# Ledger of designs, part 5: VHH binders against Type II nicking enzyme V.NaeI (vsr)

Target 1, 166 residues: Type II nicking enzyme V.NaeI (vsr), of Lentzea aerocolonigenes (Lechevalieria aerocolonigenes) (Saccharothrix aerocolonigenes) (p50186)
Amino acid sequence: MSDKSSRAAARARAHASGTYPAPLNAGRSRNMQANRRSGTKPEAALRSALFKLGYRYRKDFLLRLGDGVKVKPDIVFTARKVAVFIDGCFWHVCPDHGRQPTTNEWYWSPKLRRNVERDRTVNQSLTNAGWRVLRVWEHEELQDAVAAVVDTLHHLEHGFDTSAED

## First folded at step 19 (VHH)

Design j1 (from k4 with Y110V)
Fold by ESMFold2, fold request of step 23:
Structure j1 (fold): chain B 166 residues (1-166), chain A 121 residues (1-121)
Amino acid sequence: as target 1 above (166 residues)
Amino acid sequence: DVQLVESGGGLVQAGGSLRLSCAASGFTFSEYYMYWGRQAPGKGREWVSDISYSGGSTYYASSVKGRFTISRDNAKNTLYLQMNNLKPEDTALYYCVKDTYYDSSGEVDVWGQGTQVTVSS
């Protein structure tokens, strides 16, 4: 009972078995293949593109928002209070590629529901704390993701973009 | 090191009740959703119930809804499962699990060693 080495080993086995079982649907398999194809994770690609454009930010910056809510956005612009998340299509149930699990639903169905619930809680907590939240799906084109970030940063004084005629 | 230590299991007659506890340490308990899982011998694991940061949101597998109640005491770093009207099919090793939000980077679910519940008919 006091042997934490054996407990750590048992936790690691339970975790591996329970946290990431074999792929449950085509959406998850496609997303993993897309990420491996480039060899670059979507968040790293977006960070690099923004850095090349002269933007400076923090990555993996922990925000504690009260009431147990904590989060590490993929990109944080602290002065402008912009938090950017790159959401995996499977993990966050993307409208275009997300699939409800049909195999191993014992683990994935409740996990995906909790992730969606936490996404909402995080967004609300950040917004209540004065942050602008930008969520970008991993399947989106890099150029579009960059444009969304730049547009958000450009229009912060108004809280949302005022539509101007072309 | 994250530690999850379940207790409160045992042998009980069908129709009886048990209360499971899970003592958590090595992390800020209130910052995590928690859940209970279980595994009967020779069967796959199943999710039983989960609970949000403050306990404001709870959810149950259909097989236990109305009979089991999940709760937490964030001041005591303890997760609970009240199990009423127990049935032989509830016989399993019950696990306390620290659920990790996907965007918490580098953190993964952590499972306790489990506590045995045996329901005799």
Scores: ipSAE 0.619, ipTM 0.883, lowest interface PAE 1.1, mean pLDDT 79
Fold by OpenDDE, last read:
Structure j1 (fold): chain B 166 residues (1-166), chain A 121 residues (1-121)
Amino acid sequence: as target 1 above (166 residues)
Amino acid sequence: DVQLVESGGGLVQAGGSLRLSCAASGFTFSEYYMYWGRQAPGKGREWVSDISYSGGSTYYASSVKGRFTISRDNAKNTLYLQMNNLKPEDTALYYCVKDTYYDSSGEVDVWGQGTQVTVSS
């Protein structure tokens, strides 16, 4: 079985056993799937756009920070030490679109809280390690996301600190 | 393969105490949040408590806050739940759970088999 098939089977078993709630509807399911660590539509679009502009970056690049935090940003500029995240509105609780599920709250409420807490920990660890952190929401327009990344890189080249505070 | 083995459950009278342990293997324990869940007879699963990587942050369900304490020993790959002032409503199968960060990728939390806690009135 492929890794993907194995994960799908594990998820199905978890659904059946009640250890992992099934998506409430197709819309939520899509939102839940939008923020994958790699190969997401928004991620691929942003990567492609930046590449076309001549930027070179790392994907699927694991950062091991001195405090023991391990993170894999969606886009990494190693020379400039810029980490870009594309955050799903559901998983990272976007202020515009993030919603707390009304079903299976026992699972989702603490899950989403932990996710947000992890984001804060990651941001702090990266910052402490001298990285600039840029988080982009999945709902943002591609052109705006590109502009945000480009502006960040440009300011760093000119001696300005444009670290995004979430 | 990830393994979570709970222990420490049993029969106790109301007002009594138990300490649950969870022996973890098959993954880097310190790189994951852990949490306890439970399921009472005839009821759905309930979140009980969770703990961050190093134990710096802990959270509790309102029903157990002030009575239960979650902790971890990363050197021993062990998760703990100290349960004090137990009540009959705490009767449940208690599960040790390995959390996931991005479960949107298809990864799901891993649950142990559970340890039974029974509190008599």
Scores: ipSAE 0.775, ipTM 0.933, lowest interface PAE 0.6, mean pLDDT 88
Fold by ESMFold2, last read:
Structure j1 (fold): chain B 166 residues (1-166), chain A 121 residues (1-121)
Amino acid sequence: as target 1 above (166 residues)
Amino acid sequence: DVQLVESGGGLVQAGGSLRLSCAASGFTFSEYYMYWGRQAPGKGREWVSDISYSGGSTYYASSVKGRFTISRDNAKNTLYLQMNNLKPEDTALYYCVKDTYYDSSGEVDVWGQGTQVTVSS
């Protein structure tokens, strides 16, 4: 069986044993994605749109940034040092759709706090290493996400990047 | 394979201290947040404390804050829990846990076998 199939089985066993409980509101995050107009996963849609515009990038590119920080951004422009993340609203506690769990709070409340803390640490570590970080919520419209990526790349080609001051 | 081997549990009197250790192997220890969980007899599981990559950030359940100290030694691949001023309600199986950042990746938290802590009056 493939590595992905083995991980799915491990997750199922953990849920059955009670060591990896699932919160009810995690299903709401997935349901919100399922109710989107396109039904296409946001990261795949963004990758496809950028590729069609002639952009080339890496996916599944592991960055080790020192002090234990490692990350696989959804899209990596290695030469330009731009890392793009498409954040799930539940997992990263989106200001519009994020919500505290109502079941298994003993597990999920500290887990979500750690995820948010790691988001901040990843952003800082990437910035310190000279990367420009762009985070896009899964709920954002595709064309807005494309425009944000293109604008970020355009600013790097047309002089100084001032976004760190804003 | 990921291995988490806990030790240091035992029987202590109320007000006493214990130090738990967790020897980690099979993964790059310094690249993961770690936490302690516990389960008292007849009760549900409880998160106790967690610690960031370098140990720069630590958090505690309100029931143990001020009495327990989580720490790690990345050179020795070891997680610790110093437990002071122990109370009978601290009696539980204590678990060392390897935390995951992106559950959607298919990685799941890995739990050790647990070490028993029993606090008598």
Scores: ipSAE 0.656, ipTM 0.895, lowest interface PAE 0.9, mean pLDDT 80
Fold by OpenDDE, look of step 22:
Structure j1 (fold): chain B 166 residues (1-166), chain A 121 residues (1-121)
Amino acid sequence: as target 1 above (166 residues)
Amino acid sequence: DVQLVESGGGLVQAGGSLRLSCAASGFTFSEYYMYWGRQAPGKGREWVSDISYSGGSTYYASSVKGRFTISRDNAKNTLYLQMNNLKPEDTALYYCVKDTYYDSSGEVDVWGQGTQVTVSS
């Protein structure tokens, strides 16, 4: 796992060299403005809300699945085998807010296609491994996201996840 | 540290063939999508082909479809690009690239140094 500073530097170099076109910030900002608490990313907001409700979960938990599938869900309930993803509207091509970039198409077009394909593969691999997959769009209201997670957990009879790492 | 080392480039006549290789190290190769890009002199970067984790899915740019074949050997940590029926317009520096899934982590695609392919008329 590379250091945050190292990653930032790598990103800056990649951006400067044109190998990493930055996503359109305006679209992301627009999608998140109404749904996020000030200064909090959607995933952080959801984590906080769930924690306040007494739920315990793991973050930054790496799941290694079959066929080379590796994923870090935003929220992992290990005992209940529930993986929650907060999907960016741009990166995951949200049907409501996703769009095909017209700038740097050589990079973005295949990138977005791969992302969508990867999402499908991840979902299938998780399901095959006995995980429940819940995907929430970044544009969704926090209360709705919380409700979706809570409802999912309530329908599972695997007890409460006590392995909390916030 | 992630390393990608391309090889197999060279000078070839139009209609000829080359096979590029990319030796990957510093990461679990089978856990990443890989792709080839290229940059011709005086032109921008171009996506050429990509391949999924196990090689189950492959895609190609329209300009190379039917002529190029991407493949991988995960046991050897190697990515390949078989290039057939080469054309002068295929002349470029060819890059092996490690794909990324998320930008939220700050992870970026990693590009090799490239291997030169020159196709003469």
Scores: ipSAE 0.765, ipTM 0.929, lowest interface PAE 0.6, mean pLDDT 87
Fold by OpenDDE, fold request of step 23:
Structure j1 (fold): chain B 166 residues (1-166), chain A 121 residues (1-121)
Amino acid sequence: as target 1 above (166 residues)
Amino acid sequence: DVQLVESGGGLVQAGGSLRLSCAASGFTFSEYYMYWGRQAPGKGREWVSDISYSGGSTYYASSVKGRFTISRDNAKNTLYLQMNNLKPEDTALYYCVKDTYYDSSGEVDVWGQGTQVTVSS
């Protein structure tokens, strides 16, 4: 079985056993999907745009930080120590779209809290290790996301450093 | 393969204490949040408590806060739940659970087989 098929089967079993809640309601799912950039995965779109601009970066790059934290940012500029994350509005609790589910609260409420906590831990660990952290929401326009990354890189090259985004 | 084996459940009188253990294997234990869930007879699953990678952060359901303590020993790949001042309402099957960061990738939390806790009035 392919990895994808195996995971699908695992989800089905988890759903059947009640360990995994039913999918998000159709309305919320549609809203989240509608906010996705350009009909492509936001990560791929941003990577492509940056590449077209001549930027080179690492993807699927595991950062091992001195405090034992391990993280894989969506985009990594190793020489300039910039880590870019593209955060899902639901999973990372976007202030505009992130809502706490009213159903299956036993699962989702702690889950989302843990995710946010992980984000904070990762941000702090990266910052302590001298990395600039950029987090972009999936609902943000591609141009804005590109501009944010480019601006950050430009400032670092000119001796300007900004605080990591929390 | 990921394995989670709970132990320490049993019958106890109200006001009594139990300590649950969960032996974890098949993954790097310290790289995952862990949590306890439970399911009482005729009720849905309930979140009880969770703990961060190193144990630096712990959280509890309001129903168990002040009575239960979650902890972990990463060197022993073991999760614990100290349950004090037990109440009949705490009667349930208790599950050790390996958390996932993103389930959007298709990864789901892994649940143990559970250990039965029964609190008599």
Scores: ipSAE 0.776, ipTM 0.934, lowest interface PAE 0.6, mean pLDDT 88
Fold by OpenDDE, fold request of step 23:
Structure j1 (fold): chain B 166 residues (1-166), chain A 121 residues (1-121)
Amino acid sequence: as target 1 above (166 residues)
Amino acid sequence: DVQLVESGGGLVQAGGSLRLSCAASGFTFSEYYMYWGRQAPGKGREWVSDISYSGGSTYYASSVKGRFTISRDNAKNTLYLQMNNLKPEDTALYYCVKDTYYDSSGEVDVWGQGTQVTVSS
């Protein structure tokens, strides 16, 4: 079975066993799908835009940090040590759109808390390892996301990189 | 393949204590958050407690806070749940769970088979 087929089967089993809540409606399902880190529309758009501007980067690059933290940023500039994340509003609980689900709270409440905590841990670990971290929300306009990445890279090149999000 | 094997459950009187263990294999244990869930008879699944990679952060459901302690030994690939001052309402099947890093990959949490805890009045 392909990795994709295997994952679909695992989700189906998890839904059936009640270990993973099924989407409440089509809108929630779409939101969850849109918030996927890999292959999301915002992710692909940002990658494409940066590539067209002449930037070269790694995608799906696994960083193994000395403190045991493992992370796969959406965009990695290895030479400059810049890690870019495109964060889903739901999964990463953005201030504008993030909300706590009222259904299946036993699962979602601690899950979302852990996600936010992981983000903090990842940011700190990357920073300690000498990486610059940039997080972009999925709801941001493409031009703003591109500008944020470009500005981060330029500041780093000039030795004035303050763009590490704590 | 990921395997989670719970142990330490049993019958205990109210006010008693139990220590649950979970032996993990098939993945790099220290790279994942772990948590305990439970399911009481006739009730849905509920979250009990979770722990970060190194054990630096722990959280508890309000119903068990102050009585239960989650811990881990990454060298032994083992998760623990110390359960003190047990109550009849703690009676449940207790599950060890491997958390996903992000649900964005389409991965789902992996649950063990569970260990039965029964607290008599």
Scores: ipSAE 0.784, ipTM 0.934, lowest interface PAE 0.6, mean pLDDT 89

Design j1 (from k4 with Y110V)
Fold by ESMFold2, fold request of step 23:
Structure j1 (fold): chain B 166 residues (1-166), chain A 121 residues (1-121)
Amino acid sequence: as target 1 above (166 residues)
Amino acid sequence: DVQLVESGGGLVQAGGSLRLSCAASGFTFSEYYMYWGRQAPGKGREWVSDISYSGGSTYYASSVKGRFTISRDNAKNTLYLQMNNLKPEDTALYYCVKDTYYDSSGEVDVWGQGTQVTVSS
């Protein structure tokens, strides 16, 4: 099923029609990715690294959490209920690299505010449903992101032991 | 496919009121934030107001705050904009928009065809 290719075509049509304008700032995030030696999208790199370490997960797995909240995390460990998001610095307003838009501000300023609000709602809904949420910024180094995921999974494995030592 | 059909526009005297409606179909309405945009003749588009899944959070452009009220009825798949104390500068084509959260789904915003509001002085 080619949901990604269909969605990419829909994005192209929306952009061409002017209903999904591109912000000038988005180019800066793209440039930072393009300056990396690999050129690989952060989510693909993280998935590959975890897979090579022996971890198995779902990608593009839709979670419906009630009250209208639905989300597709970038990486889902279904048995351990861990949801991993790789957040773009522009799209999710990273503290270090987030920027107020300078073009098409009519669209992007409220859009970014809504994204941040939905980040919080998604995190709360996932947590309430028993999920551990890990958000990793696209600017983080791959090895640091891998370590964060592995540490999260390791903590949950130990936390399932009802006879844990004090 | 996704359809958004706006209605309720028309000609109104300054100081008057209108209520816009947007009938939504082709998607699970309650799973999306919604917003109103507008475009005045010869001007760029602007954001007017948005509303969360259940209506628990609403926001307004400073130019309309206190005069416009966004609401939704998820049982009827309908978005509303109550417009009070209308001014000539509110004259525009008003669009209903299906907002999308940026995650791995890759969904994009969808705009309706718009309903014309003309405010005469």
Scores: ipSAE 0.686, ipTM 0.900, lowest interface PAE 0.9, mean pLDDT 81
Fold by ESMFold2, fold request of step 23:
Structure j1 (fold): chain B 166 residues (1-166), chain A 121 residues (1-121)
Amino acid sequence: as target 1 above (166 residues)
Amino acid sequence: DVQLVESGGGLVQAGGSLRLSCAASGFTFSEYYMYWGRQAPGKGREWVSDISYSGGSTYYASSVKGRFTISRDNAKNTLYLQMNNLKPEDTALYYCVKDTYYDSSGEVDVWGQGTQVTVSS
């Protein structure tokens, strides 16, 4: 099963055990995810679209970046050192749809703060290690996300000022 | 086999101090944020304090800020909570928790068994 499927299964087990309380806002995040044109989970749709365009990548490739920072991006282009994250609006507190939780606030308020802090740390650590980081929100349209990935890859290979050299 | 073993709890008079320890094993301790939670008898659970990978960032619940200090020793795989000026409302089971970053890894938080802190008035 996919890494995203494994994440969902792990969270379901945690909810059943009482280890990982569900926030009220989790339902809203899933609803915003349903705004995608295809109705397919956003990471699967983006991976499929990129694969159909001829791109090849690693799924859920673990990166250890030193100083305790480790991460599994949703899509990894190893040769080009591009890491792509598809951020859930609730979990990563997107500007348009993120909000502070009111249910299980004892757990979720500090959890969301730590996630945002770790987003920054992960981005900095990847950049320091020579990676280009692209974060797209789950609410974004598929074709916009595809274009962002393709543009990022093009910039790294050619650049605006060196395109004439090809 | 992730294991988190809390110790250092006990009975203490109000105004006293305790130092909690959490011995961690079964994972690379330095790769995780850690936090302390607590639960008073018959009450809901609350977050107490958390600490980043190397200790560069710490946060505290308003009820304990200025009295409690979280720290970690990554060479010893140990998380600490120094509790000063203890109050009866600090009476609770205190839990060491392995925190996880939400990414594609699918990892979830892991809680220790807890250590009892009882503050007599």
Scores: ipSAE 0.667, ipTM 0.896, lowest interface PAE 0.9, mean pLDDT 80
Fold by ESMFold2, look of step 19:
Structure j1 (fold): chain B 166 residues (1-166), chain A 121 residues (1-121)
Amino acid sequence: as target 1 above (166 residues)
Amino acid sequence: DVQLVESGGGLVQAGGSLRLSCAASGFTFSEYYMYWGRQAPGKGREWVSDISYSGGSTYYASSVKGRFTISRDNAKNTLYLQMNNLKPEDTALYYCVKDTYYDSSGEVDVWGQGTQVTVSS
C-alpha cells in the first residue's frame, strides 16, 4: 500500500465526484510518450540509465526553499546540488506539444498558467539556494536526456572554460 | 483531513459589497496557491481568482477584474475575497479551493462546501 496507490484512489474518487475534471488533451501527451519510448515512464528510464552509468542520486527528496516554495525534483544529486525535472508536455505547456485545452477550459487554462509560473519560481528559488536546475521534456529521447545530465555534472565538477581568460 | 470553510456570503443589493472568508486547516496553508471558483444557478463552474504562496501574484477573471480583490493571511490560515460593485450576474455559490501544483503526483484540488452570494437588482 504505497502513497502513489493511495493518491491514485483519491484521484478516482475526485473524478467521480466532479471535483477534479479530466482534461481532453492529456491523453495525447501520454500517447506520444508511449509511442516514442518502451512504455516505461520517462523519469524511470532516465533514473535507470544514470544508475547503470554509475551515478547515484535521490528520488522523492523534498526541498523547502522558503517563502512557501517546496518541490520534489525527479532526480536529486545532493552533494553536487543538481535538481533534475522531467516535465510533462501538457502540464508544463511544452512549446512543441502544449495545446489550449478545449474541455473544462474554465479549470485548466488558469491551472496551466499557474503551473508555468510556479516552474519559474521554483527554478529561481533553487538557483538562489545554489542549485543547478535541469528541466527535460518528456518528449526528449533518452540518450539526449542522459547527455544533458552528464554534461551538467561535468560542468560543475571541472568547468567548461575552453576560452582564454583571466 | 484538509478542510476549507467559506463564510461571509449573503443577500446584497446591486452595487454593494461583501467580503468572503475561507478558514483552512489540515495542511500547511502558506505552501499552496489558493483560488476562488463559483457556480451560478443552472450554470457550470467558473474560475474567479487565484493567489500565490505569499500573495505577491494575483489573477482575476475578466468579468470581476477591477471589482474583486483576492488576499490571504498566512498567519491566520485564511483566504479572502473582497467583492465590490456587485452585479446580479455575480449571484453564485462561491468556493474556496486548495490548488495542486501539477497533476503528475496524483494529488487533487480540494474544494470547500461554498458560501451563497445573492445580488438583487
Scores: ipSAE 0.677, ipTM 0.894, lowest interface PAE 0.9, mean pLDDT 80
Fold by OpenDDE, last read:
Structure j1 (fold): chain B 166 residues (1-166), chain A 121 residues (1-121)
Amino acid sequence: as target 1 above (166 residues)
Amino acid sequence: DVQLVESGGGLVQAGGSLRLSCAASGFTFSEYYMYWGRQAPGKGREWVSDISYSGGSTYYASSVKGRFTISRDNAKNTLYLQMNNLKPEDTALYYCVKDTYYDSSGEVDVWGQGTQVTVSS
């Protein structure tokens, strides 16, 4: 079975057992799927744009941090120690689009809280390990995301510590 | 394969205590948040409590806060739920749950088979 097929089967079983909330409608399901961490359109677009600009980076690169935290940023600049995340609006609860579901709150409320807490833990762990963390929301324009990454890299090269505005 | 085996449930009188355990295998236990859920007869599933990787962060449903304590031993791959001052309303099948890692696409939470807790009046 392909990895995709296996995952679909797992979700179907979870739905059947009531351990994973069924989507209310096709639109919501798509939004949830689109906001998954890996393989998103915004992620691919940003990678492509940066590559075209001549930047070289790692994808699917697992960082094992000294405190035992592991993380796989969407884009990794290893030499400059920059980790870039493209965060889904739903899963990471962006200020513009992140909403608490009104159905199946028993599942989603603590789930989303835990995700946000994980983000904080990852950010702190990366920072402690000397990494620059850059998070971009999936809803942000590609040119803005590219500019944010490029600016971050340039500032590091020129010794300008632009504190990432949290 | 991921396995979660709950134990420690039983019949207890109101005001009594129980300690649930969950033996985890088939995954790196310390790399996942864990939580307890429950399902009372005729009711839907309910979140009870969750715990972070190292146990540094814990949260509780309002209905159990101050009475229940979640903990974990990563060396033993075990999750715990200490339940004090039990009430008839706490009667349910209690589930140990492996949370998803948000960086994993398509992953779903894994639930154990559950352990029955019955609190008599």
Scores: ipSAE 0.762, ipTM 0.928, lowest interface PAE 0.6, mean pLDDT 88
Fold by OpenDDE, last read:
Structure j1 (fold): chain B 166 residues (1-166), chain A 121 residues (1-121)
Amino acid sequence: as target 1 above (166 residues)
Amino acid sequence: DVQLVESGGGLVQAGGSLRLSCAASGFTFSEYYMYWGRQAPGKGREWVSDISYSGGSTYYASSVKGRFTISRDNAKNTLYLQMNNLKPEDTALYYCVKDTYYDSSGEVDVWGQGTQVTVSS
């Protein structure tokens, strides 16, 4: 993956060339930026909360599945084979907050459709590989997200993951 | 570096056919969705068609549905667009595009330089 600087430059070029729609306003920009996996507030909060509860997990862990699908969940419990995703409401089309953009529809409409399709493909691939998939929306309360993860882990008869990455 | 090189464009009469190709390099082709976009003179960019990793899923813009067929050969790192029953309104620069792998990665789609398709009436 390119570093943050290179990605920012790539986005700027894409904006300039019209291949990637520029945000219409600062709010949209922030929302799109907040949906970035690395260092997002919801992700960090969930990771921190789980860590404080004594759970150990992998972050930025690339799963290579037997069908050729590769995925990097936000939180991975390797021993229990649990993959947790924190999904952005916009990118993953949350039922409550996700909506089709009214501008640059040529880009966003098929983009969002592809994203949702990818999510389904990833979910199926993980499931086929014996993984439990848990997706949490970014808008969900931290306590609810934590509870969902904890409940999922408690229902599985696997040992604790000792691999801790903060 | 990611490279996408389109070919197969040209001048064709209405009702004719063209087959576009896109040679991809610099990334694991089979791990990405691919799509075709186009831009007609004086118009904005338009999505044309996209295809999943293995080609199991394909989608088309309403304007080309039933006439265009997207396909891919992952062994050859090549994306295709078969265009049948071409219309003057299909005249555009056609782009091969590498979709982002992760939505939240901050990665942007990579567009080729395009191949010109001109359909005369």
Scores: ipSAE 0.785, ipTM 0.937, lowest interface PAE 0.6, mean pLDDT 88
Fold by OpenDDE, fold request of step 23:
Parts: sequence; C-alpha cells; structure tokens
Structure j1 (fold): chain B 166 residues (1-166), chain A 121 residues (1-121)
Amino acid sequence: as target 1 above (166 residues)
Amino acid sequence: DVQLVESGGGLVQAGGSLRLSCAASGFTFSEYYMYWGRQAPGKGREWVSDISYSGGSTYYASSVKGRFTISRDNAKNTLYLQMNNLKPEDTALYYCVKDTYYDSSGEVDVWGQGTQVTVSS
C-alpha cells in the first residue's frame, strides 16, 4: 500500500477532479473514516481483549489463496486457519446501520455493491482453502465479538466445527 | 505509478459500434476490480460498467445494459468495453478506472485520462 501521505494527496486530487465524492460535511467524513477496518477502535479493542485472554494471532497478515484471491483479515490465527474480519457498517453495508448514500449515487451504489461482492468472494475463497471465516460488525459489543472468536476457536479444537453460512 | 491509457474512441453514427481498450500498468491488474465511467458534456460523471477480478462478474448501468459488454484480459493487463448500438446520449469521455482494493487502505480509485466517444444522429 502507498504511504499515508501519498494516499491523502491522491484523495485530495480525486476530490478536486470529482472522481471521488467529497464528504458533505465533517460529520459524514468522520463517520466514513470510523468505518475503516484498520486502526479502528473496535479492531483494537478486540485484538487487545483476545491478547489479554492469552490468544496469539497475526495482524495485517496477507493471505494469498490458491485461486488468486488475496486478503488481509483483521485477525489471523494461522495454526487454526481462522480469519476474523471486523466490518464497517457503511463500507460493508451492515443490515442495521448500512445505507445507500443519496448523494453521488453514481459512485457509491456500485462501490458498495462491489464491496459486498468482494466479501462473498473472499469468504468463499477462504472456505475453499480450509479457513474458518468469522465476520464481526463494528457495531457489535466487544464481549459478543470476543465470545464469537473464542467459541469458534474452541469448537475447532474440540472437533465441533460449525460453518457459518454467508 | 499506476497508469491507465484508454483507446478506441472516435466518431460513430447512431447504431454503430466501438470497442474501447484500457492498457493498465503499475499495479497487479488481476487483483483489482475495474470499471468504466463516462462524462457527457455538461453532465456529471456516470458509472457505466464494472468487472470482478477474474471477469466472472459484470454489472452495467441500466442505460447501457444489453448494448455494452465489459471484459478483461489479465494476461495482457487490458480492460475492454464493447459498445454496440450506440446512441447519441452515449456521447461522452470514457474513463478506465482502477477500483480500490481495501476499503481500509485509504486509497482512491484511479482514473485514466479518458477516450472520447461521439455518436452522431
């Protein structure tokens, strides 16, 4: 990935050229930024909680799957082959909080559709490669997210593998 | 440095056909969704069509569905747009666009310089 400074400059240019919708206001900008997976409060909180429980994992670990799909889950348990994603409500279109933007629909409508489609593709690819996929919404309570991860790991260790359907 | 170079535009009569190409470089082409956008004179940018990594999934704006076909050759790092039964309202600058890979990356879509398509009545 490009460095943060380069990305900020690219975003500014995209705003100026109209290739990327500028936020309508500071509030919208904050909401969109808060929905990013990397470095989010929910992500950090879940990682911290799992670490405190004695779990060890990889972060920012790039998985290259045999079908050519490449993905970077938020939390990776390599030995157990568990990939955990914390999905932003906006970017991944949470059923409870996600919405279709009413402005710049030419950009956002297909963008969000593609994101959801990518999620399905990634899930299928991981599953085909023998990974257990766990997705948690950013709005979920920390204790519930932790419980979901712990339960998943526990079931795998004891031979009670339950696959969540997309 | 990501580069997208569109070609294949031109002047065509209504009902005619054009095939646009986009030569991509500076990134792993097969790891990105690609799409076509356009901008008609005096109008805003419009999404036209997009295609998944392998080309297994394609989508179209309602205005071009059934007439346009998006495709890609990952071995050649090339995106295509076959445009059939062209209409005057299809007149626009057509852009090849590299989609973002990760929503959390902070990156933005990269647009080419565009190729002009003009459809006469």
Scores: ipSAE 0.784, ipTM 0.936, lowest interface PAE 0.6, mean pLDDT 88

